VH-VL binders against Autophagy-related protein 27 (ATG27). Designs and how they scored, part 7

Target 1, 150 residues: Autophagy-related protein 27 (ATG27), of Vanderwaltozyma polyspora (a7tfh9r21to170)
Amino acid sequence: LKCANNRVLRKYHIDKHSAKKSVARDTPPSKTTEKWYVNPCEEHPADDIYDGCDKSDDICGIVMVDLPVFNKDPFVIKRIEATDMASFTATEESNALVLRYTGISWGQNMVAANIRYFCDKNSNEDEITSSIWANNDISIIIKGPSGCKK
Key: E = the ipSAE of ESMFold2; O = the ipSAE of OpenDDE; V2 = 0.75 times the mean of E and O plus 0.25 times the DockQ between their complexes.

## First folded at step 1 (VH-VL)

Design t3 (framework fv_inotuzumab; at its last look DockQ between E and O 0.03; V2 from the best seeds 0.00; counts 0 for: pae E 17.4 > 2, placed apart)
Fold by ESMFold2-Fast, scan of step 1:
Structure t3 (fold): chain C 150 residues (1-150), chain A 123 residues (1-123), chain B 112 residues (1-112)
Amino acid sequence: as target 1 above (150 residues)
Amino acid sequence: EVQLVQSGAEVKKPGASVKVSCKASGYTFTGYYIHWVRQAPGQGLEWIGGINPNSGGTTYRRKFQGRVTMTADTSTSTVYMELSSLRSEDTAVYYCARSRYDFWSGYHPFDYWGQGTLVTVSS
Amino acid sequence: DVQVTQSPSSLSASVGDRVTITCRSSQSLVYSSGNTYLSWYLHKPGKAPQLLIYKVSNRDSGVPDRFSGSGSGTDFTLTISSLQPEDFATYYCQQSYSTPLTFGQGTKVEIK
């Protein structure tokens, strides 16, 4: 398991959970659907995760920590071949586990992603509570067991 | 026209196995899951499990695990459900039903059903 | 497992009456997509079950507009605005939020 070898990530239950969210954005005049899937420790995502991401009105974002195993752009599924690896860091900040990705290719733009995990000991599943994409910077907030230390 | 056509009624002795078929037509077979649901006399509907004909992947309700096997034959657009170690309480009408599955949207409703197959287990 | 419980188990009403059937789930049925996976089925003796309503409030093709669904989270309702003789049947709610998929115990509607 790659996440078991990472000094920060191995302190958390992040390798056992995934989170997903589909959000309709009604920003006039356009309408789009954003699809977010986060599973930083998954080596081989199932093909059905990419189903429905080929439509022109959909924006698909999949964020994985093990980018070299992922043979596709994590934010443009089925459209872009695997690119040179984006860098990532895992840190602990203000009682949150923070994953930061930089140098991600999204069409003709370069984007960064910041994922903050907050602990929820009363939940069995991770929940994406917020997903914001503005100015080529993606901010995702997740609450659940993945944010809890072992 | 979408149709699910099931095999005919079966009478089995306790301890035997039964294999029921569900033949699909009128749509893309690999685009939909097939589920099996039974109804014992005087009881409600009980979900047994489902199969993805495209992958052969199956999921079964816990109480049937080890006794039920679901398979799909894409060349004939047919799904099979085999139930072993039959008991009198397995006497029921068995239905197949289709549903679409989408990772982002989950399981869709069971929009078309087979006509049902009566399985009677008696000694 | 996610359970769904129906009430009442049976009822009888006159043609033209408004009929209400309720379904409660043991947990929220709101999926990650924001959709709520609760469906209603009609089952008549000697026939296969048929879909009436999906995603809480959407009527299946060909279903008369006297059938409507409503609800949120864990509490759901099927309403028949003006009961007809052909509506004599057992009605089932179903959650498809998670496996195992589960049906309510059924509500038998008898027309006098």
Scores: ipSAE 0.056, ipTM 0.637, lowest interface PAE 4.2, mean pLDDT 80
Fold by OpenDDE, look of step 2:
Structure t3 (fold): chain C 150 residues (1-150), chain A 123 residues (1-123), chain B 112 residues (1-112)
Amino acid sequence: as target 1 above (150 residues)
Amino acid sequence: EVQLVQSGAEVKKPGASVKVSCKASGYTFTGYYIHWVRQAPGQGLEWIGGINPNSGGTTYRRKFQGRVTMTADTSTSTVYMELSSLRSEDTAVYYCARSRYDFWSGYHPFDYWGQGTLVTVSS
Amino acid sequence: DVQVTQSPSSLSASVGDRVTITCRSSQSLVYSSGNTYLSWYLHKPGKAPQLLIYKVSNRDSGVPDRFSGSGSGTDFTLTISSLQPEDFATYYCQQSYSTPLTFGQGTKVEIK
């Protein structure tokens, strides 16, 4: 997205940052690593992205499963991708900047993503504080400078 | 040589509990997951659940949740499966099996199996 | 749950025959990694099941080359090019695409 051309997005520092999250958790009997890359604005191309994601992705979700000891490296079992081809809306809601993507590819399925940005003036980088599925949609919460108005 | 040796046959009454053991040897115990599969008379194979011997984490088939408990003892390289509130339908040969790949991935070859444990539930 | 259905449920064959067993899943077993998670097992009465094929077409160690697996997406096949006396058994396909892990209902290969 060209955030400068968006009436809502241009008011925020979202064009200067990207957000990443990598969290591993036990998924008995295995271990699952969930990775998220969020970079809605093309004005800020990310230099360091996860393998399997494209630099052009606004949203990239990767789920990796660890293999047991003496086996192969963890592999990707799920990929979620949102590009500029997806439908997009940006709204301002009660102290949050909300980005909604629809038509996101998840394998053979189409899902939506709701990204909520909260302003943190004390932070120099965006932090993904939450990533959950709700009603077949991805809900992502980001706290950081992107949620702050210029 | 990789081996999984299970405990002996069990005869139980309805409502009772049974605990089957699976002792592993010949490989790094905590490096592989152990699954339990059963076969009732005249039926096919049915997956019950799996355990990570390293963490003790378990995943059970929904139909067994609440009745099945899997545990691992790393000191003895033994995995246990306890099934409570036994029913006649639980009569089956129970197998433990080693999985080279993690439970949540698509690759779950059960490359080594125990010899099986017959559990008979009858009044 | 992902269901897998085998065909036929049973068949009679003679030593030397070509045997084909099919397995159909209720949904694709292909992950984004490109791997397809379908395995085949051989099971004889009184014995533990034995792994034959994994990821559709890979033979496990020690498995004779007369056993082969093929297929894609939702349709898979196990082929025994020339049936041997020790091959009379029940065969199961298994999906590991998602939990719970599920087996086909089995295909019993009997002597004609």
Scores: ipSAE 0.005, ipTM 0.602, lowest interface PAE 10.0, mean pLDDT 89
Fold by ESMFold2, look of step 2:
Structure t3 (fold): chain C 150 residues (1-150), chain A 123 residues (1-123), chain B 112 residues (1-112)
Amino acid sequence: as target 1 above (150 residues)
Amino acid sequence: EVQLVQSGAEVKKPGASVKVSCKASGYTFTGYYIHWVRQAPGQGLEWIGGINPNSGGTTYRRKFQGRVTMTADTSTSTVYMELSSLRSEDTAVYYCARSRYDFWSGYHPFDYWGQGTLVTVSS
Amino acid sequence: DVQVTQSPSSLSASVGDRVTITCRSSQSLVYSSGNTYLSWYLHKPGKAPQLLIYKVSNRDSGVPDRFSGSGSGTDFTLTISSLQPEDFATYYCQQSYSTPLTFGQGTKVEIK
């Protein structure tokens, strides 16, 4: 996205930051690793992204499953990449900047992603504090400078 | 005024298919999802699936996957639901219903419904 | 899948009575945004279902104020403060938290 041209996003420090998080979850009988990368503004170049994400991704989610059977490597089950096909809207809530991506087709399903930024003026970096993947819905919460007004 | 107008009643034999239409008017067709819900005699409401008319993307309840197909024709503002391999248990009134979806608010409630289409499956 | 279960399955009441219908979900319907995805519908034979209440307690446009919803998390209620002749119908709760979207079994409100 060219965030300087968006009437809502230009008010925020979102064009100076990206956020990453890797989470390991027990999903018996397997182990699942989720990796999340969020960099919505093209003004902030991708400089250190996860293997499997594209430098142009606004949102990249990678799910890897490690099955505990002998002689098997982890493999990627899913990639969720919110690129040129997604509808995009930025809105303001009372205490959050909200980026909404809709219309992402994934197989025969329609997927939506909402990213909520909360201001934390005491931090120099964005932190993903929540990542929820429920069927067709992705919800990511980020705390840090990006949610703060200029 | 928002309207959803469905095709007329159908009588089918087991193993056949049925295609029910739902024509929308009075709103921006591609701005809302269309869902299908049925009610068998003496039963409650059962969600079948939904379609995004803008993208053509669909989500079906697992028990109907492989037997149901939903399509949208934006030029006529019409959604179709086709159910194949009909069984007597598929006898029901089938409704289309509109809902707005956005990730922030989730699926909105079904605020407008079609009049219903009775499908009878009888040997 | 998320199940929602209504109680009672039927009830008999007179005009003017206060009616309460409960709905319990198998899991919390509160999404990460803070919204709670529980709605109530009215359904009369031969007619399409009608939306009454969405997001637990919000009345749809044109719904009389005798209808109210309450609850949190997993336990929800629909209340009709003073039953009117046109309120004899079957009522359904519905979760829209995740697919498959599911309805309660219905509560038939009958004339006593």
Scores: ipSAE 0.000, ipTM 0.490, lowest interface PAE 17.4, mean pLDDT 81
ESMFold2 (binder alone), look of step 2: mean pLDDT 91; pTM 0.939

Design t4 (framework fv_inotuzumab)
Fold by ESMFold2-Fast, scan of step 1:
Formats: C-alpha cells, sequence, structure tokens
Structure t4 (fold): chain C 150 residues (1-150), chain A 125 residues (1-125), chain B 112 residues (1-112)
C-alpha cells in the first residue's frame, strides 16, 4: 500500500506511524499470547517487529497457545499477512478512519480485517487499544496521531 | 488429574440402540472438543464424529449421519454418543477423546491427548 | 475425504533397533499457519490409544525422546531411535486438516 496515492489516507498522519501490541489472555486451561503489528503505509516500520512478521506486512497477527498437556512450547495457530489480501478500502465513519481488508486467505476460510483509527492529539504514538476476532472477522482499534487529519 | 471415564460394556441385539457416556474431570469441559473413535475386531481406528460441549454443535462422519447423535451435559461434564439401528458390523470398542480447540479459527484442534478407557459394544443375535 | 496411507503394514524388529514408519496423505496437510495437521498415536491391545506426536513434529507431553516426527505436506515419518520393549504396538497416523478426521490403517511393530 502507498497511502499518499489514496484520496482518503493522504489527509491523515497514518503514513508516519506503525502500531504493535502483545497481549496475554487467560484461556483456561491454557494461556494465549497475541501479537499484533499494523503498518498499512509501510513508511515507518518498527525496528523491533515480532519474530514471524515482515516489515512489508500491512497487518501481522500471531497467536500462540500454551497448552497444559503438551510440551510447554507455544505454537502459532493464526498468522495474517498483507500478501493474503484480495481488496482494501479506506473510509471515514463517525470520527474514525476505517481501513477494511477483505479476501484474506486462512486455510479454507476467507477472513476480513477492519482497523479503526481514532484521533488522539495528546499522544505521540499509535496504541492498539482492542483486537478481537470472531466469525471470520478481525477488528482492531487504534488510538493515536494516525487518526488525526493533517 | 485429567481423565475421561466411560460407561461399561453393552450387549445389544440387531436393530437396537446403545448410548455410551464419557465423563470428564480435571479440566475445563467447554474448552475441548470430544471425539468418538471406534475399533472393530481386527480393524483400525475409525472416527465417528465430534461435539463442541460449549455450544453443542456436532460433526458426524457421513456413513453414521442419521444413526448417531452426540449430546453434552455441562452440569455433569458428560458427553453421550447414541448409535441406533445397530448391526453386527457395529461391534467394536468405542473411545471418547478430548481435543483442544482455540478461539475462532478454522483448524483449531490439535490432537487427541486424553482418551477414555473404551466401551465394548457387542451386537449379536 | 483426505486419505492417509501407512507403510509398512507390519514390521519385525528387535530391542535397540531404529524403526521408521511412513504416512502419505492424498492431499497436502500443510496449512497457511506453517503447521502440518497430522498426529501419530500408539495403540496396545486392552489400552486406549496414546498421542505421541502432534502438528507433524511436536512430541506430546510425557513421550520419550526416542520418538520423533518429521515431514511436510503429503509425506510424513515417525522414527523410534532405539526400540524399547514397551514400544511393540500398533502405530497410527491421523490427519486433522479437514473433516472427516481420518486415520491410517496402522503399522504393527512385532518382535523379531
Amino acid sequence: as target 1 above (150 residues)
Amino acid sequence: EVQLVQSGAEVKKPGASVKVSCKASGYTFTSYYIHWVRQAPGQGLEWIGGINPSGGSTTYRRKFQGRVTMTADTSTSTVYMELSSLRSEDTAVYYCARDYYGSGSYLDYYGMDVWGQGTLVTVSS
Amino acid sequence: DVQVTQSPSSLSASVGDRVTITCRSSQSLLHSSGYNYLSWYLHKPGKAPQLLIYLGSNRASGVPDRFSGSGSGTDFTLTISSLQPEDFATYYCQQYYSYPLTFGQGTKVEIK
């Protein structure tokens, strides 16, 4: 993706930021670690992206499950890469910048990803405040300067 | 400790139905699928179907569709498999086995790590 | 249906031998996650099956280091580096890439 050539995205500071977050969830009897990296414009990749992600990825999601009855090595059960994308749109909705990816291939299923950026002028960096996946839909909420108009 | 305990041996006549139970203990019952697998004398392992105890959703192998019903009782952490219209070819040891599934992914099952002790079902006239 | 076929159907071996069993699937079991959805089980008369290997190459908890799984896509191997008395059993591979779940026909490891 080139954000400067997109009519909607060129109005936002999104080309200067990336976001990443690692979150541990208690999923009894196991524990799950989710690592998310979001860099749709590819112009400011993080120096220390997660192992398994590429600096060219628009979205990289890695879920590792620690299973109590197996060797304690976590394994990746989900991974989403930009190369799996079939289509992309950017829209403005209810004070949010929304990026929607459709046609992401995941095994025999097709998955969609929706990223909502909310403006926060008091922050110098984007923060992933929520990441939810349900019914073949991935919803990521980011708050930070990328949601603010130039 | 984690275990699955099955009901005892059954002897049935052709045309009858059998209902086998599988009681889970030592883990979160709703976090694992329960599969049913059988082994007829001198034969290999054959998958019959599975159930998600959390929602009760089931998947059956096509040849058993219409004859098999799987149910789960979350209050007793017990899964049941009922097989109807029994034939002599249904004589087998029937096993239940748990299989972890994660959240929200197509291929969320990782292998059957804990099995019940088996239930011998004999169908003869 | 995805079919899995084992070879050999039986073999004779002595304690201390290296034993190799192969499993071939009718289609690739390699998922976009990078994992092969194939497991190996040990089965002895009068006992329930026991999981040995999951996701192609990961050893299950409590399984001795002499057991290892390898391969990718359609061709998989279970290796026992030094056969022990308790390893004389029937071994099964099983795919869980798609429903219905299917087992190989089994490989019986017998005393030579």
Scores: ipSAE 0.000, ipTM 0.503, lowest interface PAE 13.5, mean pLDDT 80

Design t5 (framework fv_inotuzumab)
Fold by ESMFold2-Fast, scan of step 1:
Structure t5 (fold): chain C 150 residues (1-150), chain A 121 residues (1-121), chain B 112 residues (1-112)
Amino acid sequence: as target 1 above (150 residues)
Amino acid sequence: EVQLVQSGAEVKKPGASVKVSCKASGYTFTSYWIHWVRQAPGQGLEWIGGINPSGGSTTYRRKFQGRVTMTADTSTSTVYMELSSLRSEDTAVYYCARGETTVTTWYFDLWGQGTLVTVSS
Amino acid sequence: DVQVTQSPSSLSASVGDRVTITCRSSQSLVHSDANTYLSWYLHKPGKAPQLLIYKVSNRFSGVPDRFSGSGSGTDFTLTISSLQPEDFATYYCMQGTHLPYTFGQGTKVEIK
């Protein structure tokens, strides 16, 4: 219902899809794992989501680090959720649908997130192609049917 | 199909070693920790340890430290658990189970069918 | 190690009964990330354990709504609102907040 009531989003297939991705990166001497779940319309949650996320989350991000050289257990360094209480705006760029969230609570900080959707008519699923969380800004790029107009 | 398939039952003598395999399919192997849990006859479940297949980092319960080794082969999506210096008390059904690559394993949502390891003379 | 104790160790019940199982930990299961990592499993002889509830109160996908979890800190409860024939099994709680991960001793739910 959220996306159907938005003048911009109701023109897109975004209400039929969610996206998730887990990526491990070597960041010597550590190893970092990032898990992202994106479901802005809350109408098509993934069947299996990451622990620490809820199927109703608009955005969920978990970043953990392994420090093998110190024989320490892996630990979560960042975890964030944006729910239907977060404010957002939807805008159209020439080749992308852009959702911007502001005021996402993260501990004692407020975070902003930009999700850019690019149309791919040949795919039946959204794919997170890029995810960057730097300082209090999150930038996610998704390619798939959600970026396509109805 | 999302599943974990374990190797078959083993019978070993005291002092020997056993190596059990757990092959993952239907999901991204490197996105989840694989843990090992055992159940001795008439006893409850006991966590042994886990491995992150992405980097091969491991965490073992202290009582198994020095006797257990977990390894992962990303090319075959298979995790191995080797337990050495076997005793009769190690007789149990050994399960592999999928957890998260987070700090805590909040739940094991996918389990292998189990491997019975019998230690007897 | 964090001790996890279940109560009762066994109970007898009939189909349609409301069943309550309690899990108590020796220290708080609230993690530094503010989550509480307590899960519940159903286990039958000859089969792998099955996840029912994770993070105290979240039902795993496909788990019937007769199963519910509640609690906080050190005291947790699994409730089956109306016991069905397939629910006769042993139930385990597990804490995932502190290493090593530990299970309760199990609660066997038997036919009356």
Scores: ipSAE 0.000, ipTM 0.497, lowest interface PAE 12.9, mean pLDDT 83

Design t6 (framework fv_inotuzumab)
Fold by ESMFold2-Fast, scan of step 1:
Structure t6 (fold): chain C 150 residues (1-150), chain A 124 residues (1-124), chain B 112 residues (1-112)
Amino acid sequence: as target 1 above (150 residues)
Amino acid sequence: EVQLVQSGAEVKKPGASVKVSCKASGYTFTDYYIHWVRQAPGQGLEWIGGINPSGGSTTYRRKFQGRVTMTADTSTSTVYMELSSLRSEDTAVYYCARVSDILTGYYKDYFDYWGQGTLVTVSS
Amino acid sequence: DVQVTQSPSSLSASVGDRVTITCRSSQSLVHSSGNTYLSWYLHKPGKAPQLLIYKISNRFSGVPDRFSGSGSGTDFTLTISSLQPEDFATYYCQQYDNLPYTFGQGTKVEIK
């Protein structure tokens, strides 16, 4: 009951939703595919999560390099795993619910992740609208019911 | 609801080319790879190749390399498979299928949803 | 290429029977990730194939409990605990551990 026991998260519908998205980037001569799965409360995991992610993951990110030559498998170059609750904080900005994680394993590095939820009352699903990794910080923006107060 | 809808049956002469389409709906088109599998009359299933719709990267079975081309149009959520230099042995039902997510290889996942099939007949 | 062989090629059964189909690969399908990439499909004439089981033993969404998969390494089994009328079909195993992906030759389950 992770989110029900959190003072900030109790105010939001975040425990009822998860989000996933695949993003392609043209990184010549290769092509890069980023797959993101976000399920911070663990109460509503998706049925078909990305292979390599676990239903208990708060955040799972897989970055693959697709080689330009066919008949060759890409490989996962970076992967984010679930974090300890102790490294987790939830805060409210003016128009967003913000979850910050620290100490995330990302390949051979330790990174921090910020997930910003914006309310969209006209949607039944959370949508990852942005995912950026820079300076050992991962920034994910989600728009949907999880950003809405009860 | 996930759905893959293929173009209709084709009749071609030996030496011609055929282009089969597969239109996806009910999911984010770029999240899943699309593969092609065929079945000749009285025979089993044969994998042809696959494409990553987000990047356009393709992998083909060696026996088809040089005469098969797979492409994806993200604006219409449609993948295409074009097979050239057709022979009578290419007479088959051609299926597109969605590959679930991947981890350790471009085409390592199972085929979870399939198109209805397109019969391609090659005859003189 | 990794070759996949099914047995038997066909069998006759009655509704309520327990049916077992085996699948053997020419080399081990144990991947470094710890996963084994083998799936089972049901195929009826005039219809698209349907996924039944993936990664040896995981039932796909909506697949009845009577279908189960087991095995490891090179030997795999699909079991139907109590055959139903809609189960008369051809079954295919597929390895997706190595390129090219390969299917078994199929097992036809026919009415006695």
Scores: ipSAE 0.000, ipTM 0.489, lowest interface PAE 13.6, mean pLDDT 80

Design t7 (framework fv_inotuzumab)
Fold by ESMFold2-Fast, scan of step 1:
Structure t7 (fold): chain C 150 residues (1-150), chain A 123 residues (1-123), chain B 112 residues (1-112)
Amino acid sequence: as target 1 above (150 residues)
Amino acid sequence: EVQLVQSGAEVKKPGASVKVSCKASGGTFSSYAIHWVRQAPGQGLEWIGGIIPIFGTATYRRKFQGRVTMTADTSTSTVYMELSSLRSEDTAVYYCARAPIYSGYDFRGMDVWGQGTLVTVSS
Amino acid sequence: DVQVTQSPSSLSASVGDRVTITCRSSQSLLHSEGYNYLSWYLHKPGKAPQLLIYLGSNRASGVPDRFSGSGSGTDFTLTISSLQPEDFATYYCQQSYSTPHTFGQGTKVEIK
């Protein structure tokens, strides 16, 4: 009901969708994988989420390194989770729906996250088109039905 | 602010081995790979390999396989590059440099470099 | 291995000139996240290389705004909008898209 009770979010299809993306990167001398899960409304969690995330997470990011040794599990370098405990605001900017989180705990740091939703009328699913974690700021861009008004 | 401090110049005979150190001062290696790059006289920059100190994982350029070994001592924040079976063509300035072990917006390039270590291989 | 080739190998310029250096890769350096894994470095004899540009177009900390990087995929450009005396150096592009990392052959910017 989080999104239904928000005067901005209740105008959007965001309560019917979640988004996830796994990005592989060749970061010499290793290979890394970044996994992002976004479910701000909590009404439609993904059926298959990443190990290390919770279905109730608003935002979950995991960065891991593939070790070049036989039968060794990837090593998690960093992980962040945003839940209801983080401060949350929703605004409409120009052509985007913007969700801003503040106060996400990460070690001794407090991280802020911005999620920008752009409407895509030709898609039935939200797609994370960009995810950037720079210092204590996370910027995620999503394109899909969640960015469209009801 | 972190600095990388390398060991001093070395003069070696062909067939010998050299071990160069790279120590982090004012910081640690916990989120970084350490790369080794050399420049021979009159030549360009050449990547030798890299190590992720916290994992003990090293990757080498093929032409150095069997001759180069990279190791890390995280307790002293020091990385070592040992090159064996030295040839006159190995005469170069050897640099260590750090880069993040993960991608993202923050500094995917080698942002901090050691001062360089001149290794001269001559009879 | 991914090869990167610079052009020109050398150029002569005067203080105040606009300088353009190009770098071409043998394959696309654009990853799915939308970033090009290409960096530019400045190198002077007797000194360590200095990072100028990372991820194709992002200026490194402390680097003057006269330096800019542009391009995507296989074709990249480093531009110095108004050359200063301290900019006479050799410039290298480097791909970090795949192992092994590879550097271009270098472009020497000399006094005209």
Scores: ipSAE 0.013, ipTM 0.581, lowest interface PAE 7.5, mean pLDDT 84

Design t8 (framework fv_inotuzumab)
Fold by ESMFold2-Fast, scan of step 1:
Structure t8 (fold): chain C 150 residues (1-150), chain A 122 residues (1-122), chain B 112 residues (1-112)
Amino acid sequence: as target 1 above (150 residues)
Amino acid sequence: EVQLVQSGAEVKKPGASVKVSCKASGYTFTSYYIHWVRQAPGQGLEWIGGINPSGGSTTYRRKFQGRVTMTADTSTSTVYMELSSLRSEDTAVYYCARDKYSYGPTDAFDIWGQGTLVTVSS
Amino acid sequence: DVQVTQSPSSLSASVGDRVTITCRSSQSLVYSSGNTYLSWYLHKPGKAPQLLIYKVSNWDSGVPDRFSGSGSGTDFTLTISSLQPEDFATYYCQQYYSTPYTFGQGTKVEIK
């Protein structure tokens, strides 16, 4: 019960949801696909997670290139997973719930990730509205019920 | 031929550290998770932890946290498990094993290394 | 942690016998997708463990059809329909539903 035992997270609906996003960029003759899965509480993982992610992952990001040729497998360019081994903090801002991970191992580098949740009471699901991975920093923005207080 | 080949037997004194290697061949090294499992004499199998060779991310069983470190060297297709502050109860055969499915975890470890006997004695 | 318990701890059998080994988990191993994360391994002295069955009832490559897995939720069974000389070994079930991944204590199949 990771989120139920956290004094900040237990006040939010975050333990009832996970979020995922797949974005494709056409770069003819190839196609680049970026996939993100976010499940910080591990209580309600998605039924169909991306190949390359684990249901126990707090954060999973995969970037791959695909060429539209017969029998061609996608080629993974980069991949990262944040688990409970990374340092984790949760803080409240006036309009957002912020989760910060530090010390995510990525080869010889240490990566930090910020997930910012905004409340949307008119939505039944969390949506990743933005995801940026630049150098050793990952920034993810999620809008949905997880950002709403109980 | 898909295989995992481990380093040879080690004899260590209590308090020392041991580093076991696991060299992969015959498949795309960065596409599969590698797990470490041990078996102490007369005991069953015990999962220690796993590593994603693509990013280097790791997960460890809580009882080994602070004593175990797993690393991957993509240039040599080799995974390492280092266990520190050795005790007599760490005497065991240590195995590396591959997750069955590429790019993600599965309920199965389909390819196993031959095992490395680590003996901790005074 | 999710625990798995095997029974019996050991059994004596003859070539040609039908052998049944059971595995019980402390909680359901069924994921929301319907997949059940339970595997079976064969382990012989001096050799590495060998995967037999994954996701309850699927054969790993090259596994003889005399081995079969069944079960649901918390109760699982490995059956060897007609025991062969090479089948005298220790068998382990494993749950992969959540970390830490855990193995049963093992069932030793011995010559009668």
Scores: ipSAE 0.000, ipTM 0.493, lowest interface PAE 15.8, mean pLDDT 83

